# Ledger of designs, part 3: VH-VL binders against Uncharacterized protein C1F7.10

Target 1, 238 residues: Uncharacterized protein C1F7.10, of Schizosaccharomyces pombe (q09921)
Amino acid sequence: MIRILVINPNSTVQMTESVKSVLDDCTPPNVQLEYLTCPPEGPKAIECVSDGVRSAAVLMKYFEDHPPQVDAFLVSCYSDHPLVTTLRETYRKPCTGIMQASILTALSLGRKVSVVTTTKRYEPLLTDGIHAMGISDSVFAGIASTGLAPLELDSKPRAEVDALLARTALRAVNEMGADVICLGCAGMTHMAHVLEKAVGPNIPIIDGTKAGVELLASLVRMNLFTSKQGVYQAVGSD
Below, E stands for the ipSAE of ESMFold2; O stands for the ipSAE of OpenDDE; V2 stands for 0.75 times the mean of E and O plus 0.25 times the DockQ between their complexes.

## First folded at step 2 (VH-VL)

Design I13 (framework fv_ifabotuzumab)
Fold by ESMFold2-Fast, scan of step 2:
Structure I13 (fold): chain C 238 residues (1-238), chain A 125 residues (1-125), chain B 107 residues (1-107)
Amino acid sequence: as target 1 above (238 residues)
Amino acid sequence: QVQLVQSGAEVKKPGASVKVSCKASGYTFTDYYMNWVRQAPGQGLEWMGDINPYSGGTNYDEKFQGRVTMTRDTSISTAYMELSRLRSDDTAVYYCARGLRYFDWLSTPYYFDYWGQGTTVTVSS
Amino acid sequence: DIQMTQSPSFLSASVGDRVTITCRASQDISNYLAWYQQKPEKAPKRLIYDASSLQSGVPSRFSGSGSGTEFTLTISSLQPEDFATYYCLQHDSYPWTFGQGTKLEIK
């Protein structure tokens, strides 16, 4: 049995429950999922780089005190979260984030990927993160959002927000040239359905949480590991 | 740890107004919508409206539009619901309930995951 | 407004029984449905959110299913503390609307 730790790097337990509800219904065979919410000292949401840094510090201290007994790590936050690279440096076991997993999966299925997300605040952050993976704009169509700030979205009924997301997904396909879409947030069972309904049956919609679990299970089954030669070698190693 | 504490029972005459408070603790008050729900004796639950404590933006059910006003004071983590021009059929238990911020980075909808203990409002004579 | 209709409105059952309560929406609400339990003179307590996600701390005998317009709450083996009134809530679009309630009483 392959044991994967699904880490919610924010301290909001309801987000962990949302991710768990999706994954428990579609757990791959011979895989056991374990869930961890960042301790309450960490941020309630990951909305900027500094939130990610604070989150990673709290979680690494937690692992120092509670050594994880798993075969792989999934960081369940749609961002270039520093916990991913920190875990790769610290452990030999495979580690990925849901952003990275979804992009890699999408590029196996389509020629030009777009990420659909909720607010315009995330557009430059996700663009930087995807570029940091070495992904060029020749295969990356860009980030599509509703164009609204979080406060404006929070003021709208969910049905209006769903309509905005449907239009956003259609823009990603029809105007930005995407032929595959990644969901730009964790814990988004309903967003997948909204986007699927909007763009039709010919555009794959990638849930990074599911993609991440499948990727990690595959890496463990192949007896693969995080390289300890080069950038991910332990700090202070010879 | 999360707790919503409401003000005490009220007895009002028809035509008066009532203002119920809901003091939140154990979480960041401005991160979550606050909902107001009422329940007449022996009847079901009826949603009245909500407020985003960060923006002050409100949504009201059409039945209460023009009679209800929802406000908050972020300095004391307290939400208020004021209902005016009271009628005898406004006799009910009034609850505040926490909604989760929907369609932000967390991508979770409203849940009503924590409720206040309720405030009984009686409108008589 | 989205109308939520529960069936049955009243149910008598014995400890150990399997109980199913249905909630129907007048239009497609995807999975934006929650289930609540209310005991006499107490505030409601959330059991299920997003149609099928079990609230932390709620016993595993409770489960939710459904999507679109038809939803069910199931209690696999009734316990004495489960006798209460149950409500569904749609949170797809304003105004949020509750079902009329299902009162579960001991047989």
Scores: ipSAE 0.000, ipTM 0.443, lowest interface PAE 11.1, mean pLDDT 86

Design I2 (from I1, 13 letters changed; framework fv_ifabotuzumab)
Fold by ESMFold2-Fast, scan of step 2:
Structure I2 (fold): chain C 238 residues (1-238), chain A 123 residues (1-123), chain B 107 residues (1-107)
Amino acid sequence: as target 1 above (238 residues)
Amino acid sequence: QVQLVQSGAEVKKPGASVKVSCKASGYTFTGYYMNWVRQAPGQGLEWMGDINPNSGGTNYDEKFQGRVTMTRDTSISTAYMELSRLRSDDTAVYYCARGDYYDSSGFWAFDIWGQGTTVTVSS
Amino acid sequence: DIQMTQSPSFLSASVGDRVTITCRASQGISSYLAWYQQKPEKAPKRLIYAASSLQSGVPSRFSGSGSGTEFTLTISSLQPEDFATYYCQQYNSYPLTFGQGTKLEIK
């Protein structure tokens, strides 16, 4: 059995439970998922770089006190989260974030990927993160934002949320040229059907939480590991 | 200064119900699973179930399923365990205990314990 | 259900002694094992979690080891306050289960 730790790097338990409810219904064979919510000292939402840094510090302290007993790590936050790189420095086990996993999956299925995300603030942040992966604008159509904050995905009326998601997905296809879309927030994991209905049957919608689990399970099954021959060989690593 | 403070001792007759409370302070109540563990006189520890205080979701040991109900009130950071159709062999000290941190399984080691509530079931 | 069996059930020792308590799981539980100390009329106190991690504030004379099905709690030099009942607990799967306890008494 392959054990994957799905880490919610914010301290909002409800967001972890949203991801868990989707993943538990479609867990791959021979895979056991474990979930962790960032301790309450961490931020309630990851809305900027400093939130990510504070989140990563709290979680790494938690892992020092509670050594993880899993085969791989999935950081369940759609951002260029510093926890991904920190886990790669600290552990030999495979680690990815849902942003990275979804983009790699999307580029196997379409020519131009776009990300539908929460607030306009995330547009430049996610663009920088995707570019940092080596993804060029020749295959990246850009980021489309709904204007909804991550916590508003669950607090606003569903009809209002669905309408904004549908409109944003249509903009990604019709104005930005996307032929494949990634869900740009862990909190959107239940919402793929809304985008699917809006854009029609010819545009794949990628859930990064599902993509991340599948990628990590495959890496573990192939007996692959995070390279310790370069930038991921941190000082003091066991 | 994390604390769990439980309600006082109860004496019940067979067939009655008992509801034990556990008031949490010094931490974010909704961030940690709350567990209930009992101990019969001179016996070991027995896990009864847990509750996620954020969602209200519960997991019960099959032995207590149908007789136990775990609830919480987030406005006063208090968890409750109600055991119905009491028998003499339900006589025990009942503890609430905090799971070390939230995990999807709800299971973790218990880092903080309540002082215990003695429940005596006698005719 | 995973059965947890402790040995011995009763142990007498003197201050300064090295004491070892063993816990066996009926199925593999990886390192999802905790050790608790309980004094008469008091709630249990956690000593060890994740088989070998020492709880903050617990003296370093306490140590845990093992993985899979065989686990050990060691007290390197007994102090008077260490005479108590010790329990192991698995948290690998539901339902959570405890060992029957080991009562440590003064010789």
Scores: ipSAE 0.000, ipTM 0.441, lowest interface PAE 15.4, mean pLDDT 87

Design I3 (from I1 with heavy chain K98R E100S G101E I102Y F103D G104I V105L D106T T107G; framework fv_ifabotuzumab)
Fold by ESMFold2-Fast, scan of step 2:
Structure I3 (fold): chain C 238 residues (1-238), chain A 123 residues (1-123), chain B 107 residues (1-107)
Amino acid sequence: as target 1 above (238 residues)
Amino acid sequence: QVQLVQSGAEVKKPGASVKVSCKASGYTFTGYYMNWVRQAPGQGLEWMGDINPNSGGTNYDEKFQGRVTMTRDTSISTAYMELSRLRSDDTAVYYCARDSEYDILTGYYFDYWGQGTTVTVSS
Amino acid sequence: DIQMTQSPSFLSASVGDRVTITCRASQGISSYLAWYQQKPEKAPKRLIYAASSLQSGVPSRFSGSGSGTEFTLTISSLQPEDFATYYCQQYNSYPLTFGQGTKLEIK
């Protein structure tokens, strides 16, 4: 049985529940998912680099006090979250974030990937994160934002949220040239069908939480691990 | 300047089909959704559906599902709306209308309209 | 479907009057509402989009307000050319829906 810890790095329990409801219905064979919400000392949402840093600090303290008994880690936040790198430095076990997992999956399926995300603030942050993966604009069509904050995905009327998601996805295809779309927020994990209906049957929509679980399960099954030579070798880690 | 020019008036018998065209000029045709809206004599406006001219993807109001088909020809920047199995209550002026560019503050509103095509269904 | 209800359906007014037309959505549509003016035998002309944004070239006597489910179109000082039928339209969700219309007639 492969145990994967799905980490919500913000302290909003409802976001963890949203991800859990989708993943529990489509868990891969021989995989057991465990869920962790960042302790309440952490930020309610991850909207900037400093939120990510504070989030990672709280979670690493939690892991020091409660050593994880899992085979892999999924950071369920659509960002270049510092927790991913910190977990890779600390543990030999595979670790990825849903941004990284979705982009790698999308590039196996399409020529030009775009990300549909929450606020305009995330456009430059996600662009920088994707570029940091070595992904060039030759295969990256850009980020399309809805203007909704992550917490607003659950609090605003469904009609408003669905319309914004649908129109943003269509813009990614029609204006930006995307032939594959990634869901750019963990809170969107139950909303893939809205984008699918809007863009039609020929454009894959990638849910990074599902992609991340499948990738990590495959890495564990192949007996692969985070390299402990070079960048992910933390001094004093045993 | 943006122009949407529609085909001329049509007279059809019940059970026939009608195909209305909307020729776009003055902008990149594939960059904007095209909507179809109709208005029966003395009645209000009724949205029928839209088409993405880039992909050919369509969205129809359920009332017209199964009778309406929206298509486009990108080589001549023209959108089409075909309505089949016509009834007398399909008598209306049919308009094409272009969606605006998206922005969170404004959304997708209709920014340009065609002049309208009168379709009369009578026996 | 989102139902758009306009009030009143008919309105008689005199030149110089302040006229207010209301539009109610059966569920929240944020500010994704447009107002159109239609004169006999003509295509609708856009007046307002995003509930309160005045279309370029439309006289400043027209204004829109509201958000969520309650919206208003106001004409601050009615002119002879303003006698027409006015429609609200939500573009928040498929299917797109229009109000039944408000016919503004000279008194």
Scores: ipSAE 0.005, ipTM 0.440, lowest interface PAE 13.6, mean pLDDT 87

Design I4 (framework fv_ifabotuzumab; at its last look DockQ between E and O 0.02; V2 from the best seeds 0.00; counts 0 for: pae E 17.3 > 2, grease 19 > 18.9, placed apart)
Fold by ESMFold2-Fast, scan of step 2:
Structure I4 (fold): chain C 238 residues (1-238), chain A 125 residues (1-125), chain B 107 residues (1-107)
Amino acid sequence: as target 1 above (238 residues)
Amino acid sequence: QVQLVQSGAEVKKPGASVKVSCKASGYTFTGYYMNWVRQAPGQGLEWMGDINPNSGGTNYDEKFQGRVTMTRDTSISTAYMELSRLRSDDTAVYYCARDYSEWLEYLSTGYFDYWGQGTTVTVSS
Amino acid sequence: DIQMTQSPSFLSASVGDRVTITCRASQGISSYLAWYQQKPEKAPKRLIYAASSLQSGVPSRFSGSGSGTEFTLTISSLQPEDFATYYCQQYNSYPLTFGQGTKLEIK
């Protein structure tokens, strides 16, 4: 049995439960998922680089006191989260984040990927994170958001938010040139069908939580590991 | 319009339990965390815990751990807070308050846009 | 737990005054801070969230600023209806914690 730890790097139990509800229904064969919410000393949301740094520090301290007994790690936050790099330095076991997993999956299926997300403020953060992976704008169509501020988005009924995200996905295809779309938030895992219906049968929609689990299970089955000869070679690493 | 309507005032003896209800209307009940905050006479606000109405998952302040239980009934859009082994210093107004947050990571949870009217709980011998 | 300390605990002011209330967190909370107004015998009302975002329907004379550990609520021109108790609240981490409150009274 392959054991994967799905880490919610924020301290909000709701986010962990949201991801769990989707993944438990589609867990691959011979895989056991374990879930971890960042201890309460960490931030409730990951909205900026400093939130990610504080989150990673709390979680690494937690792992020192509670050594993880799993085969792989999935960081369930759609960002260039420092926990991914820190886990790669600390452990030989495979580790990825849902942003990284979704982009790599998308580029196996299409020529130009876009990320659909909720608020305009995420556009520069996700763009920087994707560029940090070495992904150029020759294969990256950009980030498409609803254009709304958080307060405007939060005031709307869920059905109206779903409709806005569907229109945003359609804009990513029709105006930005995307031929494959990634869901830009861990919390959007339940929205894949909404976007699929909007853009039609010719555009894959990638859920990073599902992609991450599948990727990690495959890496474990191939007996692959995080390289310890380069940048992930840290003092005291396992 | 969003409304949170709480149950009526309670008078309890030390050692008893009290269960306060908070009926939500005007929004999707399962889309927002519900928090419980209390205020002793002449004192400040004290957070007790929250509940995710969709999953039933809860977070409690350690001061109340073991004495507080938060539940909900999605069929009637009602949240409950039960506090057991009551002491005289549990005398307070108990509020339910809606998180200004939906289930997406773009939103921070834990800041409250709508509050119930409060339920006065008096613990006396 | 993150401790929230407000200064002053009690403040007397006159209509038309510029009033400033400060709130300090015992550790960094980024911008995860809200401000509430509470009038006697009533539930609190949210004024500010995310340290500086004004709640819809709240008068523009209210403003919030700060980040990290030091935050300020300002009322630019005090009105009679503003005499109330004000609370800051962090929502960076559990447990959620409030300041002790600042009671604003008419001079």
Scores: ipSAE 0.013, ipTM 0.485, lowest interface PAE 8.5, mean pLDDT 86
Fold by OpenDDE, look of step 3:
Structure I4 (fold): chain C 238 residues (1-238), chain A 125 residues (1-125), chain B 107 residues (1-107)
Amino acid sequence: as target 1 above (238 residues)
Amino acid sequence: QVQLVQSGAEVKKPGASVKVSCKASGYTFTGYYMNWVRQAPGQGLEWMGDINPNSGGTNYDEKFQGRVTMTRDTSISTAYMELSRLRSDDTAVYYCARDYSEWLEYLSTGYFDYWGQGTTVTVSS
Amino acid sequence: DIQMTQSPSFLSASVGDRVTITCRASQGISSYLAWYQQKPEKAPKRLIYAASSLQSGVPSRFSGSGSGTEFTLTISSLQPEDFATYYCQQYNSYPLTFGQGTKLEIK
């Protein structure tokens, strides 16, 4: 049995439940998912880079006191969350974030990847995160935002949200040249069908949460581990 | 269905304080930033600040730093804006306006969809 | 702070006219701009967000365009109910700031 810890870096349990509701119904064979909500010392919601840093610190402290008994870590935040790097530095166990997982998965399927997200404010942040992965603009089509706030995905009339998602997805394909689309918000997981309907059957839509679980499971099955002869090597071992 | 209902008009003397309430309904109160915007008679809109009802964290315009306090009571889905050391140029209609936030990623939206009906605050000697 | 400057401050037009209001930001704000309509003794109503996204329920005669520092709100064919004051608002960074407003009056 492969055990994957799905980490919600926010201290909001509801967000964990949202992720759980999606993953529990599509967990791969021989995989067991465990969920962790950031302790209450962390931010209720990550709203800036500093929140991410704070979140990471809280969680790492938590792991010191509660050593994780899992085979891999999934950081459930669609961003270049510092917890990903920190976990990779600390443990040999495979670790990825849902953003990273979605992009790597997408690049296995196409050669021009776009991320559909909510507010435009996320565009530069996500772009920087993706570039930090070493992904060049030759394969990155860019970020397409709907202009909605994340919570509007569930609070606004469904018809309106669907229309905006559809238009944004089409923009990613027709204007930005994307041949693969990643969902750039964890809240969009249940809305993948809207994008699929809009862009047609030839454009894969990638959910980073699902992609993350599958990727990590595969890494564990291959008996792979985080490199310890480079950026993630143990301190003092160089 | 979303509604923001503000407290009634206030008349205050210079130097006094005023506390305006904004009761939210029809949505999850803690899921959205609440903004406060005022408008002096015949003038434009002026953003004062916002509050995250979840954390209680606030952002104020520097113009109001030290005079404005934004709070919330999650148990009754109500946001409050208190302005102290009132002066005549604080006479305005004060609005609460809902913003958006939250979902495993960065940053508030920064634009407003639902507004309260406004609270007239008059400061006169 | 990012200063938002609207032009003109006052505009007179007739029903059926094409109207354009401009908003300039003192620095680049990408597309982080919203437009609001305000009628007398009423709270503002959002028309446009993300510079060019039309709010649900807003007539298609309204449109927004621009990016960076220059933005425009256009009413393709002015209707009687469109006479009001319009405000642009940036949400690129704190503090959030509004334009000074454009009052659209009937000629």
Scores: ipSAE 0.018, ipTM 0.489, lowest interface PAE 7.1, mean pLDDT 90
Fold by ESMFold2, look of step 3:
Structure I4 (fold): chain C 238 residues (1-238), chain A 125 residues (1-125), chain B 107 residues (1-107)
Amino acid sequence: as target 1 above (238 residues)
Amino acid sequence: QVQLVQSGAEVKKPGASVKVSCKASGYTFTGYYMNWVRQAPGQGLEWMGDINPNSGGTNYDEKFQGRVTMTRDTSISTAYMELSRLRSDDTAVYYCARDYSEWLEYLSTGYFDYWGQGTTVTVSS
Amino acid sequence: DIQMTQSPSFLSASVGDRVTITCRASQGISSYLAWYQQKPEKAPKRLIYAASSLQSGVPSRFSGSGSGTEFTLTISSLQPEDFATYYCQQYNSYPLTFGQGTKLEIK
């Protein structure tokens, strides 16, 4: 049984439940998912670099007190979250985040990837995070956003939000040149379907949460591990 | 493991009110819209309205506006539907139904993944 | 309000038959349509969402198609457990509305 710890790095339990509802219906064979929400002293949302630093600090302290009994770690936050690299420094077990997993998966399938997300607010940070992976604009088409604020999303009719998502996906394909799309948020089963219907059967839509679980499971099956030569050479907890 | 358990059957006279409860378990109650749908004997399904359990905000079908009130108590994960000034054509089975909420920003999808067992309300003289 | 009209209201068929139930919307609803199955004295159960996507655990003999104003539910080879009432439901806009239902009976 391959045990993967799915970590919500903010302290909002509802976000963990959203990811769980998606993954419980599609967990790969011989994989058991464990879920962790950041302890309550951590930030309720990851909205800036400081939130990521505070979140990682709280979670690393938690792991000092509660050694994880798992085979791999998935950071379930669509961002360049510092927990990914701090877990890699600390543990030999494989570790990735859903942003990283989605991009790597997409580039195995298409020539130019776009990320579709709901809010423009995080577009520069996501772009920087993807560039930090060494992913150039020759294969990255950019972030496409509906531009809606969270409150506006809460108040709009469901069909109107879906229409905006569909229009955003079509812009990513038709105007930005994407031939593969990553979902820019965790726990988005309905959004995936909306995008699939909009762009047609020839454009893969990547859910980073699902991609992350499958990638980590494959790394464990291949008996691979986090490099302990160079940047990640810290003494592990294994 | 997701369960919606509704209150028991009610018999009411015309002009009275009824309040049906729907207790949720097995999930985070505040993350999913709750809907109320009724079905008159031998008839089809009729959507009455929904509630966002986090904010308490509601949307009602115009047919019920002014007669229906949907509320919730987040401390016991329970949604309520109250229908006032009952008429004989309000005789129906009343269901609560959980909206599937894919979007973390509290959007309702408008289609339902779990239903309560139904509460029969009979309005007769 | 968006009116949903199903046809037929009643359908008699034998085990093994292929049946098709149609649903028409009074205005365009894109693909925002779900199908439900309801057996006597039971709550409805969702079969399909987004016009064509099967709910997890629904047998592959069920399929949905359509967009805009015209939608179909197809059962490719009827089984004894499929005799029930079927409803379409739009979720394009408030109020959410259902078709009047199609009762599928054993012939």
Scores: ipSAE 0.000, ipTM 0.429, lowest interface PAE 17.3, mean pLDDT 87
ESMFold2 (binder alone), look of step 3: mean pLDDT 92; pTM 0.939

Design I5 (from I1, 13 letters changed; framework fv_ifabotuzumab)
Fold by ESMFold2-Fast, scan of step 2:
Structure I5 (fold): chain C 238 residues (1-238), chain A 123 residues (1-123), chain B 107 residues (1-107)
Amino acid sequence: as target 1 above (238 residues)
Amino acid sequence: QVQLVQSGAEVKKPGASVKVSCKASGYTFTGYYMNWVRQAPGQGLEWMGDINPNSGGTNYDEKFQGRVTMTRDTSISTAYMELSRLRSDDTAVYYCARGYSSGWYEIDAFDIWGQGTTVTVSS
Amino acid sequence: DIQMTQSPSFLSASVGDRVTITCRASQGISSYLAWYQQKPEKAPKRLIYAASSLQSGVPSRFSGSGSGTEFTLTISSLQPEDFATYYCQQYNSYPLTFGQGTKLEIK
């Protein structure tokens, strides 16, 4: 049985429950998912680099006090989150974030990937993160934002949220040239259907949480591990 | 652990109203849509509507519009379905069933079902 | 409304048989289709969602396939506990709709 820890790096329990409701329904064979919400001293939302740093610090302290008994880690936040790199330094076990997982999956399915996300603030943040992966603009169409804050995905009426998602997805395809779309927020896991209906049957919509679980299960099944030869070499605390 | 427990059987006269309750436990009540489905004796399943327990927003099948009211009480994790102006053909088992998280505003298939409440409408 | 039509409405089979039930939607529903099993006087139980995803705890002899308007539920080797009524359901758009049901019984 492969055990994967799905980590919500913000302290909002409701976001963990939302991701859990989707993932528990599509768990791969011989996989058990475990869920962790960042302790309450961490940020309620990851909206900037400093939120990610504070989140990672709280979670790494938690893991020191509660050593994880799992085979792989999924960081369920659509960002270039420092927790991913920190877990890769600390453990031999495979680790990925949902941004990295979704982009790599998208590039196996389409030529030009775009990300549909929440606010315009995320456009440069996600662009920098994707570029840091070595992904060039020759295959990256850019980030399309709805203007909704992450917490507004939950608080706004569904019809209003659906309309904004549909318009944003259509912009990504028709104006930005995307032929595959990634959902750019963990909170959008239940919203793939809206984008699929808007753009039609020829554009794959990728849920990074599902992609991340599938990738990690495959890596564990292949007996692969985070390289300890170079940058992710095992490091002790001073 | 995760379960939905419904109120007991009811016998009503034509023209009356019935209110069925569905108490949720073992999960975050406001995180999932609550659906209502009925089944007449010897017949198939019929969707009546859903409620977002977080917002209180509802969607009803047009067949029941004007006669059905779905509500919830988040303090006791309980959903309610009230059907008014009952007719003999409203005799059925009424089920509550959990769908996708209301917090992300998505509809989905039903993974957890209540045990059912038999409502008999007879003169 | 999207009409869901199951075929057959009634099926007799023996333990060990391979059983196939089909479901047709009157409009495209992508993969937003679920299959439920219902035993007499019991609430339905979800077997399959998203057309092909097996519900946790459901035996692997159950499988689903299809997309768009044509869907199939297959039981690869029928067991005694599998005799029940099966329903398909679309959850692509409101109102949510079910097929009329397929009753599977012992030959």
Scores: ipSAE 0.000, ipTM 0.402, lowest interface PAE 16.5, mean pLDDT 86

